# Ledger of designs, part 26: VHH binders against A-type ATP synthase subunit C (atpC)

Target 1, 342 residues: A-type ATP synthase subunit C (atpC), of Archaeoglobus fulgidus (o29103)
Amino acid sequence: MITMIYKGNRAAWAYIVARTKVMKSRLLKPEDFRKLLNMEFDEIVRYIGETEYKKEIDELGYKFTGPRLLDHALYANLARTYRKLIEVSFGASKFLIMKYLEKWDVWNIINIIRGKMANVQPEVVDDILVPAGERDMDFWKTLLVKDIEEIVKSFEGTPYYEPLSKIGSEDMSKIEDGLYKVYYRELLKLNPSDFAMKLFLDFIKMEIDIRNVKTLLRLKAEDATPDEIMECTIPGGYELTEEELRKLAAMPIDEMIKALEGYWFWNDVQIEGKEVAAVEIEFDKVWIKTISKRASNYPLSILPVLQYIVLKKVEVDNLRVLGWGKYYGLPSEEIERQMVIL

## First folded at step 4 (VHH)

Design S09 (from q06 with S53R R57S D59Y W103Y; framework vhh_7aqx_2)
Fold by ESMFold2-Fast, scan of step 4:
Structure S09 (fold): chain B 342 residues (1-342), chain A 123 residues (1-123)
Amino acid sequence: as target 1 above (342 residues)
Amino acid sequence: QVQLQESGGGLVQAGGSLRLSCTTSGRTFSSYAFSWFRQAPGEEREFVGAISRSGGSTYYADSVKGRFTISRDNAKNTFYLQMNSLKTEDTAVYYCAAKTYRYLTGYSQYDYWGQGTQVTVSS
């Protein structure tokens, strides 16, 4: 029955890819972001209110103002578009899209717990919740009124319970890493029974590599021990396997960087003279370019769909950085440094 | 364990100066960008300023530009908010916060927070 879930045909893939191509055509272009970088906050809201975010901005504008309006509108639109992808998908494509989007449950868990730890008002946490995973918005809103102990109990019987049970004894960053380890571990249990599944799993493993190289570089710059680095990295990468990570973590940083030059993600990356945040942005760009190339090579597959999911998230992230940066009064150059514009 | 602790808060007269410190624990200090936020009673937590991971860039809210200065001392695992020409509207609980990635976000997404320190500016 598992095998039948992954069974797809050329016509079924052509349909979902065609629907995805239409959605992708509505994404903002680099020239749109350049225009937005020259606008003040209120002008940005008006500009975005004339794009595919119009529905959410119109519906939420009476209730929210400032960057909170943007956060609510952007994440509501993100959830709506992701749910639309699930709605128009069938069989193998629907299964894989739903599995990938379970990442948003991890996002919601982390942000609710962080909000509780920082004594952030529940309404502000609600700004950034995305009900695109396994659980709906009603579930997430009930968690906003619970304490941390009650929230942890709500995940009893799920694989997320184990890392959540360590809250109070481990740093929140380690809990976050633990939750993402669960997400990726569950995805990697999928059987590569057909070509669609193999493409999906390679995509997931490559995504893990991008996460791991960013973690490795950051922690190595801080003289973290090899054991600490291994604790913070995700197992099951495409080329950054546990064995490779152990070898790299043991190297001095200069030798490690030289060794990394041989990996798939190093081609076309520029890290010299950049802050850690800028280096992370460069690897995000490498990932987007890699996804685009692979989706072009396999146009009747899950890859164009995953490309859209990633690009939509990047657009929302860019618009949030733009909105908050402009609201805070930061110079356009600094705002642009935090954006992933290709 | 990464922990942030504010110090230096208190009562000060309008026009006066006050220096807040935020000390961090652990070996990860230089991998974080640091920000100061403040919250007045009944108001939302607002951005005050930020300093980049390298310390090469500092950014300030328009309300404090020219009056407040952020600096960091990596050797002491401490970053500072020097507050000059204080106004009664600067009265708030001041929070230090740390972020590893994309610090231009809402305050709810910061990685670590201090407990807050009260700053009261008398007229």
Scores: ipSAE 0.483, ipTM 0.759, lowest interface PAE 3.3, mean pLDDT 86

Design S10 (from q06 with D59Y W103H T105S G106P Q109E; framework vhh_7aqx_2)
Fold by ESMFold2-Fast, scan of step 4:
Structure S10 (fold): chain B 342 residues (1-342), chain A 123 residues (1-123)
Amino acid sequence: as target 1 above (342 residues)
Amino acid sequence: QVQLQESGGGLVQAGGSLRLSCTTSGRTFSSYAFSWFRQAPGEEREFVGAISSSGGRTYYADSVKGRFTISRDNAKNTFYLQMNSLKTEDTAVYYCAAKTYRHLSPYSEYDYWGQGTQVTVSS
């Protein structure tokens, strides 16, 4: 529940924004990623071991090696960082941060189920869980010892039960899309009661637009049916509403691309000569630039906080692509093409 | 979920050629990159080669450059590894793998693997 205060509101936003600015200053810069792209895998691990990831690399090094050590250290650090952000927040800021970070409940559900399907030891899955949502770590650890059917039953009475009940009858990728759809649907039920809520909801709707345009382009390139596209997209976007998505999904790809040129996210995107994966990365870059501009325009708001949360996730994603790519001996150019570097 | 199945392995003499095929079933997306890996007994899996979603970019391990060629046929949901000038050191179980860009789970990188096909190169 949102708690509004009649006094101290500006001081509250100034505090969390100041804390977030310090945390943001510790993120890797584009020049750091350029250096990492010229390193071999072992050099990358040593380099990262001298950053804010040192604690996790040191603690997990006895248990994991290779790129899996990096993966587990990155997610453990992400969990610690998000918990710290929640810990130093209060009132309206804490409420909105916690609501946004409920996305990690979906992450935890997916990884526990996929881990069960792949016969991964529970201890391995435990190290990548991010208890930043409504449920604490004790809840997630309890699920690690359950069978898939028992895990599904644990969500009975929650909105996550519907998609989870389809495990075994639908592809896991559709179950995952269903879980994220539930997350966004629940967020969009929040009342835009004040300016902070309106900024938050606009941010969420714009994030949905970026997700939807990537899905639309990918599935259209693969001749997916309009119904398949609608099943994989999320309603309630800023401009890509359910109605707009239905219109676009029914268009031939060339007509659809022309129609998309009118949308807010098309500004600054370069798609000529690019493969689908590269186009998706261009939209991720558009999103980061848009977040940065809006956070600059509203510096005493939730937006700088959400900017940090997104940038921290992007850094973890980039380091994972780097780690696995270098470990397998992929060319640096191929690794770089899969990273979101501004 | 993408399911992968290899075929085309077997016994061949050094200097010979083999073509491995990997067929995909279930719903697959052209945004997926496909790779070949190999594993000799008692060793870890080694990267062999990869092909981008469009087929426009290919990548090879130094040990196979100039001898192996990877290609794909999207109409058949199949990709291939053409192996020429085979050496006894190429003896291994060969696995095809699909890389997805949908999931950033720690288990998503090359989540989809085939069963493997044995390639034996005699002297």
Scores: ipSAE 0.090, ipTM 0.549, lowest interface PAE 6.0, mean pLDDT 83

Design T01 (from e07, 23 letters changed; framework vhh_8pnl_2)
Fold by ESMFold2-Fast, scan of step 4:
Structure T01 (fold): chain B 342 residues (1-342), chain A 122 residues (1-122)
Amino acid sequence: as target 1 above (342 residues)
Amino acid sequence: QGQLVESGGGLVQPGGSLRLSCADAGFTFSHYAMAWYRQAPGKERELVARIYSGGSTNYADFVKGRFTISRDNAKSTLYLQMNSLKPEDTAMYYCAKTLYHRGFSYPQFDYWGQGTRVTVSA
């Protein structure tokens, strides 16, 4: 009897997981990145044009050239892929996917504001916008023609208004952190009433831990004060709770690193002799490996879906690093050092 | 991309010195790792030096002991002090600004300047 009750729930998760598995099978593999690292920029564009990016490369290739073509095509494909995932989902899976992808509204806000501050042409910002969150592309395009004060006003009545209202009185880096804090705070309000929600919330808390350890190491290298560190970290982590962060922030860097060795994310990470950027890539690799292990342990759940969302983002990041690096004639070894290839 | 402006390049004799500057028009300078790259005629662009917001540095082997990278966060300016210049140092020098918490989908090559030319010749 009990098996009849749970059979329908398992079938629903099996469906979205099966769709996700097909999408995941179309991701580039390590051997594809090895080939791309030996190609010139034009060869890379042709190679990508024979992958799942074919539609965007074909459509945009007549309008755009160089790294602008790649940025536009990669983010357009990312948005289309994420929207497709939402379209084929339903019920609990659709709700959780949509909540997670709201992160891209924060991405769009940050890039529009930074573009305005840097006096960057609106077209350059448009190239990297990802309309995969709550608001559509028409909304984002209207912001590209407004000044900063009008952009901030557009978010009155939303949780994003408070951090945006501090533009001009606080550094933009603190405002960016404030926007991501709003995103995570809203996610952590979800009730862990069932197993699917508990898996989702544990995933979010672990993602916060990875973000927080990178922030701790970066800001400690900057000799930041404990108060400055607490302003830049996100509360509600899996093991890096607000209390733990306060203790770590007060430690000298060497003592902090020794204390961090006791946390879940320290497995398979080596930081001795590495620069900050390389250490952060190591934690990104730890996160991807952890997601993979947990998705394998819970194969009929939200976790394979979140795994795909993360891996798709990593692929786009890798291709952007490849495109920009090759266009500017950087050595393959230098480009590879900034890629997350597993 | 219109945010970073390099200056200080020029013609100098072997053994001479130059100081390159890179001004960031944005006010987020202190948040980012900064780097100097160069591209010699007929060669690939290569990393010369990198400096993190806290001041820790990384240098290419071919400039160790001759070049010094530094930053002034209050002035949003990156510097490269080049001493004991060699003809092999002749290149276009580029400033790069990176968002070093890459987990936010920011690549290494977030922002690049237009470059400043350094020519070392007798």
Scores: ipSAE 0.021, ipTM 0.426, lowest interface PAE 8.4, mean pLDDT 82

Design T02 (from e16, 23 letters changed; framework vhh_8pnl_2)
Fold by ESMFold2-Fast, scan of step 4:
Structure T02 (fold): chain B 342 residues (1-342), chain A 122 residues (1-122)
Amino acid sequence: as target 1 above (342 residues)
Amino acid sequence: QGQLVESGGGLVQPGGSLRLSCADAGFTFSSYAMAWYRQAPGKERELVARIYSGGSTNYADFVKGRFTISRDNAKSTLYLQMNSLKPEDTAMYYCAKHYRSLYQGSYAFDYWGQGTRVTVSA
């Protein structure tokens, strides 16, 4: 308890944190992932069918097979657990949880449009949709049968319309960046009126720093120009402000890496000799560790809730990597390299 | 759903060369890291080479200096130039897409090709 908080506010946060702690206790542990890495695909499905994913595996097993069954079950469970978290929240906690989870509307928009551009069947795109944001699954299923022009028009009057209107005139990667920039821009407009809002906004700014350092390192390794790097970064970071990013982007890569050592996310990160994908996983690990420390320091706040949201997503991603990798007979060590296990 | 189509495999003598191609019918090619995997009879699939959306590459130790991975984003095509082929290179070669969003931070093997067979024998 480092914060001076009114008794009523403390009691309200205690409730949602207690509910979140129960949900977090049902997440798979590192020991579970070590066991799964030694299993064949059919054993993994049986193991997962005995966890929090039992309902989805049982219900969808009659319709789907192979790794697609696992994908459907994992994303259906992700959506169900996020919706349950919203349902048991109230007041300030519900508001902040809903604002954060609106990120999944952006995810759904991107994957539906990518699917249309790639002529992928709607059923395949359905595998990766998460109706945990503002809009429900009925809305997203309606978009799966529309063409791109109709999909874009469905977002008229929303802040997402501006980047979507550029489909056909800009690369899809720039449109995706534009959509996430809109998401973060809208979040950063929130008034830091109380301690809960300040913690939430600091969390968002730190998340932006992790996104930006990954972008900076990737694009610098590809000899991108400073202007190209700045177009792909998100403004409003915790320590990677626009001014700091412009300075870093202009540096030679060796000088830039040395300068990055001074930032909060650099402690104990090991990037020497690692490829871009491995470096990204290292920063994902740094972020999860940082969230854990901050949630421990502010245990009656939004931070344990956001920690759960992030860890649940990481678990789903790890299980998808396991499922696809094992189904196609990839070596366990290669599968493990794609996972974030802490 | 058959988006990735491999070609260029065949029978070749030791020391010969082959160029594999993987055509992606969709716009999303430039957004993905791409990889070549191989699977010899009775063995697990193993990574041969990977190329990221920006062009940086990674190679398995057993092909370094002999194989070159490249991509043509305008043609939505991935290539593997294989030189100094050895009998040990005999395998089915697979093209794979990896999706990693800068904002979501995860990989998945979303798409695999049907494979193209490479046989290196005297």
Scores: ipSAE 0.099, ipTM 0.553, lowest interface PAE 5.9, mean pLDDT 83

Design T03 (from e16, 21 letters changed; framework vhh_7zox_3)
Fold by ESMFold2-Fast, scan of step 4:
Structure T03 (fold): chain B 342 residues (1-342), chain A 122 residues (1-122)
Amino acid sequence: as target 1 above (342 residues)
Amino acid sequence: DVQLVESGGGLVQPGGSLRLSCVASGFTFSRYAMGWVRQAPGKGLEWVSAIYSGGSTYYADSVKGRFAISRDNAKNTLYLQMNRLKPEDTAVYYCAKHYRSLYQGSYAFDYAGQGTQVTVSS
């Protein structure tokens, strides 16, 4: 209902894109992940301790050991990196970056509530919070001293209140899915007032498509009903709209796969003979390649910035999978199958 | 509250078999990857097996071909069928639940069970 209008100029986009390129240059390369896959757990921690993660590894080492130290250091670095990106942005770029990073408010809500449910010490939860949305770290720290009922009430008047009000009557996994649905729904309400906003909204719709195709294929493989599939999918995709999802969910799996071949995300996807988890990784790779191509086509826009944000999260996810996989003695080839490495 | 209750451990002779069970509650079991990890006396945690929501199964090299992981989503129960047991399989076995991240299918595990003791001895 309310029009949100913003203005940005080419010089302003050039600046934030240039800052983002510097940050992107500090990301681990495919060669680094290949080296890490040949290391034992202790060597991995030592290796990343000499990278952008040094500060967090050094600071958290007194409190945590093993893969838990790695997890806390990775999320602490992610929070610092995203806050830095927000701090160096301005005007239209800051607005869009903050809107996209509101996804981390959902992350924070979920982890605080799960931590309370599991009686986890507040300082442990504090180390994995990512204050990258409009709410700062002071806000999140006030929630760490509250009970679940008080935390839920802290979101009254926000769109997140409705799914949070169902805590105790629905499984937490359904609450989590509900919170992500709210996040995407609210982003899609943004006014497509200019080309920058249209690029942002197309990016969000495409991200929803990638999430939805993974959900659709996974649940079809589990013989889920059409209603169950619709409950777990997000409306508002680029091509996988609610209407298209309803049609696909009603098809037998073989007809559905044939129909999916016509969608933008199906190019160069190898799914035959692969398990569901491997298929999901293929679509994550498609997404990264698509983001890279579109960012190259629109280099003075929000797209290179969103590319960096996605790649930084992928790096954290890869390092987490690597750390836990090596700690538990998984073969390197099995660990690699769960990583998104191009 | 997440709860994982393991059972089925015991004393067995080398070459014998045991079936472990884990009854889960407090989450939508069918939507999570589940697994088994073990801790031998005086050793660190060792991942044993995982089964993902889509049905894909994975095994540590030390147990591949001898152990079989399965799940019954209607009963919120995870199983580990252990065959041709060796003295090296002696450990406390823990039922593990994956914490859901942005990307599903991660091998990273947390666990909430008390464990069940398996002793392989003549």
Scores: ipSAE 0.045, ipTM 0.478, lowest interface PAE 6.9, mean pLDDT 83

Design T04 (from e07, 20 letters changed; framework vhh_7zox_3)
Fold by ESMFold2-Fast, scan of step 4:
Structure T04 (fold): chain B 342 residues (1-342), chain A 122 residues (1-122)
Amino acid sequence: as target 1 above (342 residues)
Amino acid sequence: DVQLVESGGGLVQPGGSLRLSCVASGFTFSHYAMGWVRQAPGKGLEWVSTIYSGGRTYYADSVKGRFAISRDNAKNTLYLQMNRLKPEDTAVYYCAKTLYHRGFSYPQFDYAGQGTQVTVSS
């Protein structure tokens, strides 16, 4: 494995940013989601089949129908798009893109294990795997034929082994939190050697803050103890450091909310009278707006690339929410409330 | 860890009734919309009913007026009261946590437990 970090080469950043702008221009717009919200499920599949998802819809339409076709096509397109982004990148941009996309190793571990627990056919799990992290498709396919115990043993000697060793003795949700904690812990070990690395690390710390505030509010609503909250939060946030989280977790909920109003992510947030899931969507919207503003302020950097990666995932999530919501006959207004549309 | 455990299925004659139950664990039940979906032999999944955290209920046209969805948040339990059952209601019935949560999982983990078989026949 070769890692290259370059400094002061503006032309190299201009190239990957230009490629990313082209890819970003192909994302669905708010007006497209408005049209889709007025469609029946079959119309949505036909509409998506005439977009950048055409290849996957055409190839998988032979094998699958209904919302399963949409799900498989969305994740297959996501995997192809992320791998293409890695393939056209180089030097510092490739290194940082690959480090960020290691998050998908955690996604793959979780889905393989949950699939085994639910006795889901290996072929179904295979179709939603995203081999965008450090491990390739051959590695993940090898795990699909193993039992849970053997899968856990496959991670011995890696930082993922500790949380995975607790399968059967702890809630799977806590194991998932442990796996994401490993991912972020490893990212935060990167040295801020230049401005590009500093922008990347600030982005990661801000992403941790968004995850932590959602976790803090959810668990406080569930009357969780401070120790339980600390087990589920990730250290190293931009403003929600371990020390700040311990203070907030010890506060009564009303006092905690007042204290949170002083943090960077609280601007334009309304939480009173909202359910937990609606509050989480508000923070997802804050994150996307923050990414957009920062990418505009640093247009020849890693930030427009990370913006695209995040927006592409949001689009896939929105289309999945839309597809399943329409298939199950949920009212359009309820579906729209679960989507992140800016 | 999200767990949904259905019970109450069985064999009944047309015109009969059954009450399905679903015990939920691993998430804050009261904050999520919950529903029932079914799969008849040789057919895809069909949505039956949804109850939102605020108490709003929705029903598929095929079951409207015959089925009643309810929840007991203190017991983390979802119910489906099925009255005036028809042969067309024969299916495996699945308890579902709806799209209220956007978590990292395949839709089957969010939409189905193990299921409970309902057979309406003489």
Scores: ipSAE 0.027, ipTM 0.436, lowest interface PAE 7.5, mean pLDDT 83

Design T05 (framework vhh_5c3l_4)
Fold by ESMFold2-Fast, scan of step 4:
Structure T05 (fold): chain B 342 residues (1-342), chain A 123 residues (1-123)
Amino acid sequence: as target 1 above (342 residues)
Amino acid sequence: QVQLQESGGGLVQPGGSLRLSCAASGFTFSSYAMSWVRQAPGKGLEVVSAISYSGGSTTYADSVKGRFTISRDNAKNTLYLQMNSLKPEDTAVYYCAKHYRSLYQGSYAFDYRGPGTQVTVSS
């Protein structure tokens, strides 16, 4: 029975990794982004319409125009791609993919609430919803017609209720941090019962480190207190543990930067002459490079799958930056500075 | 605590000019993109103009392009909107808004928005 179980799990990893490699080969290359940076908005839409986004551009083009067409097409494709990964996976791979993609429930909650607070039209929020987590699109669409109090009540009995109950008494940025803390806390409860789980958990902890170093640098630049910084960071990082974060948060920014040089994420970061926002993009690049190296070292594992999930999200983010930037007439150099191109 | 305080609104005749100011505090003003957003009676929010954290890039809604100028003084933590050739359709509450991350995101991407200043263009 053990042999049968092992063979089943091994087949699941082999199959999903093979499917993932094919999907990864269809991602836009740096050369594609260089071409897109020289295009005007309408040319970009046409170019993307000849890629993996063809289905969504063709289907949505009659309803939407401008950046809304692009946003809707990109996020619809992202959801379809992620759902396809779940559908072709089974056993341990399906479980871990589904757990990781629950992050999109947090994305949907945050954007719906921010949309309500900003009094934006529900259809604009609908453009960027990604039903790749635990809840389907029908659930998310029902929230678009509710007020904030009703939305919060919809999460009673879930771990997300506690941070959402603080809306009105705390800043939305703190509510967002609280929701991501719940997501990561739930993931870190998973038992490292085998090598696949250990690889997954190390990946999650390293992702937390990248998030935490970006938060630390941003808040230090804002002259936040150590306690304020600790409130906004996520516990359970790979090297940025609670103890290390408390130590770093208490340092002046120059000493903190010097201390950060000893951490795993610092070796490849290029920060000379960069603003805080640009430095955050450099850490996103470090994360992508690290994922690539680890996926290459463990090619028959969850890591190539997680690499694809991350790279697909980065591609969507880059195309959104490009589309909105070109639509608003921003210089190509300014648009490129906001993109994560590797 | 993040605070944004708009000023400079008022009643003005068509073809007139107004200069709006927004005093920012509680965050590193020079690290964030800023916008002017307006809401006319019975309408949704419209992003009128946006400016990058450095002031090196600006953008404008087609409805105000050539008439409005956004600028910032990072040393004074202040955002400005110079409004020329005002039209009745410019009548709205104008809000100063701090972007969550990026210049190019829509109105739902704002972390914080001020209480607003009323601009009325009528004869």
Scores: ipSAE 0.023, ipTM 0.469, lowest interface PAE 8.4, mean pLDDT 83

Design T06 (framework vhh_5c3l_4)
Fold by ESMFold2-Fast, scan of step 4:
Order: sequence, then C-alpha cells, then structure tokens
Structure T06 (fold): chain B 342 residues (1-342), chain A 123 residues (1-123)
Amino acid sequence: as target 1 above (342 residues)
Amino acid sequence: QVQLQESGGGLVQPGGSLRLSCAASGFTFSHYAMSWVRQAPGKGLEVVSSISYSGGSTTYADSVKGRFTISRDNAKNTLYLQMNSLKPEDTAVYYCAKTLYHRGFSYPQFDYRGPGTQVTVSS
C-alpha cells in the first residue's frame, strides 16, 4: 500500500525543510518589490539579471526581447527550481512534492495547445514549459512536434483525456477549468493514512477553498446560474464542500457574502468597494498568511516545502505583472494593486 | 457580464485611414487599462497599443508607432484606435481587450468579446 511511503522520519523532514529554507532565503523580499516599482522596464531586467534569474536571462536574451524575455526567463527558472527541489527530496517528501507539482502538467498541456492555436514556433513554447509534473521534458518535446488532435490522443487512458476531447466543441477557458478540476479530483483520492498525508490533504483542501471562493464571487458578479457555479467549482474543499457550495450558489449575493463571513478564509479580508481582481488578490494574501502560520506550527513537515513552492510561484507572478505593467507604461500604483505583496 | 464590442473595420487602400471603436460594459471601464490586439492570417497575437485607466499614458508596438493613436472616453465607456498611413502588413482582425497582467500565463490573454473587427489593407 502507498501508506508505507508515508512513515514519518523527523530527520528526513528536517533535511528537506533545511534545503527548502536555503532556497526560500533567496526569494525577493517585499522591500525588493517596492524598489522595482520605482524602476523603469530596462532597469528591472538588469536588476533581475543579477539575481537567481541570471542564468535564464543570459541564455534566452538572443531569442527574446522586452517582457517576453522576462516571461520566458521566469518560467525557465521556475522549472529549474522545482526540478531541483524534486531532485533533493526522497521517500515520502519526494512523493508528495511530485503529486503537488503534477499541476504543472496541466500548465504545459494548456501552453502547448494555446501555442498551436496562436501559431507560435515550438522553440518559443519550449522555453515556457515547466517539466515539474509527472512527465519529463523529453515527453513535452515530443508533443511540440504534434498537432492538437495527436496531442489529445497522447492523453488517452489518463483522466485528462475527457476535458481534452472537448477541444473544438467548447471554449478553451472551459477546457482549462476541466483540466484543473481533474488535477484536484485525482489528488483528493489519496488516502489520509498518516499525519504527513493529513497535513498534505488539508493543505490541498484549503487551496481548493481559496480557488472556490474566488470562483464563487467572480461568477456571482457575472450573474452566473447556480448550476454554472457548481460546474466551475471543485468539490472536497476544507470548509467549502459540495453541499456548502450548492447552498451558497443558490443564495442572493448579499446573503451569500454574509454567510461567507463564518469561513476560515474570511478573517482579515476587505472586499467592500473592490473589483473582482482586487478581491482575488485579497484571498491570495489570506492564503499566503495561512500557509505561513501552518508551516510555523508544523515546521518538520511537508508544509514549509509547500510554502516555498507557493511563494516561488507568487514571486514569478509578481515579476510578470511588474514587467508587463512597466512595459505598457501603467502607473506604479496600478501595478502594485495587481501584485501580492504582504 | 463583461462585454467588449469592436466596430469600424473594413477594406482600405494602402496609405488610407480607419478609426476603430470598442464599446465596453459590465465592468468599471475607468478603472482598467485597455489594449488593442491584432491577429494577422497565419500569425500569432500582437499587442498593438495600450492606454492607462486615465488616458494619461499610452504605448505602441514599434510596427505602428507614429501611425496609430489610441484614445478613450471614460464617460462613454469607449476605446478608440485611429489608424493612419495603413500598410498591407496591418491586415488583421483587431480585438479590443482589457489589459491583462494577471499572474500565471506566458501568453498574453485578453477578454475579447465577439468576433473582433476585420481590417484589410489592399489595392
């Protein structure tokens, strides 16, 4: 049984947590983002080129310019960083890290298909792939030379085939939602057989809650029907179970918001007068604070590792927002509103 | 419901001019930066021009600098693109988009509603 992989070893957890703390120490700090907000685009690229992203910026500079260079360098670094984390892990920690990072198989499928639809050269798509999931870069490179129909066929016999089979009959955004729903559904099938598994599954369920509350608020703002909301939400959340979501989706928006005040993720959130995007950022901040507290409470566990994985992704997201915002000449205040800075 | 509806495309001779309009509804238009994005046959999406929420800042792709002018009317929830000195290379479907710098996507993605507006520059 898979539970044999989860036998706890405090020394083994101490090792991976120590490696993760070193990696976490190299993340940009809030002060760095405030400095970057006062820089012009070219200064930002130079600043980032003297950080953990130096290798990727140097290697990709001949292919790309402007914010595209930044995007490609950020995702290439993300792939290298996540693969390094997998390489230094072992036993139960490796298994859980790999299961969580299977999310990036969904990312790769989406980008390859969108790249084909946009007639982007395979080499350009290759530079943004994150081979941190179940499949390695050799697999993804074989997909780059195939058409969409062949790519879909490559997933026959996997849970991803069902949403992919709907390409051409449904909007791509709905296909993307279907792929992420499959990812979370498969994770929730894991047995809560020991303490490490319970911490991991609680983390996943809480992540689902954050995703679901953002989806619920967005779709309610768009006057979506209860059935449409249920189709886009993921069952098995920590407190937003299928039953709770169904009740909330049927409520008028004012009553729904009042009911949401009782949930764990509502503490410290300010939604009054905010656009949907600003509200989503508030929930991202709640999630980061919650992860931090839980990782502090369980410091010899998977939680500090998952914290790093999330924070690294947030850093890449912030740098992407900063790069595109500065390139478009947006005011620093507007750029800052789109960033998750604590 | 967020909606963006483009209009003003058509057939024009090289050196001619066209003015595109985009009617926005379902969101607070004055709070968002807006862009014009185009897709030529057999090519990927290109961001042509962007404008800040107030209209105080604009940017242009090098391919259109000095020829195109982006503007907005926040009272009318409308975005405009004035296209002068049109070239055959400007032939594309033009989409109105809320400027997207959401986290997580390597390709620019925009909420564009409806079919866009076709611009054909040919003699």
Scores: ipSAE 0.013, ipTM 0.371, lowest interface PAE 7.9, mean pLDDT 83

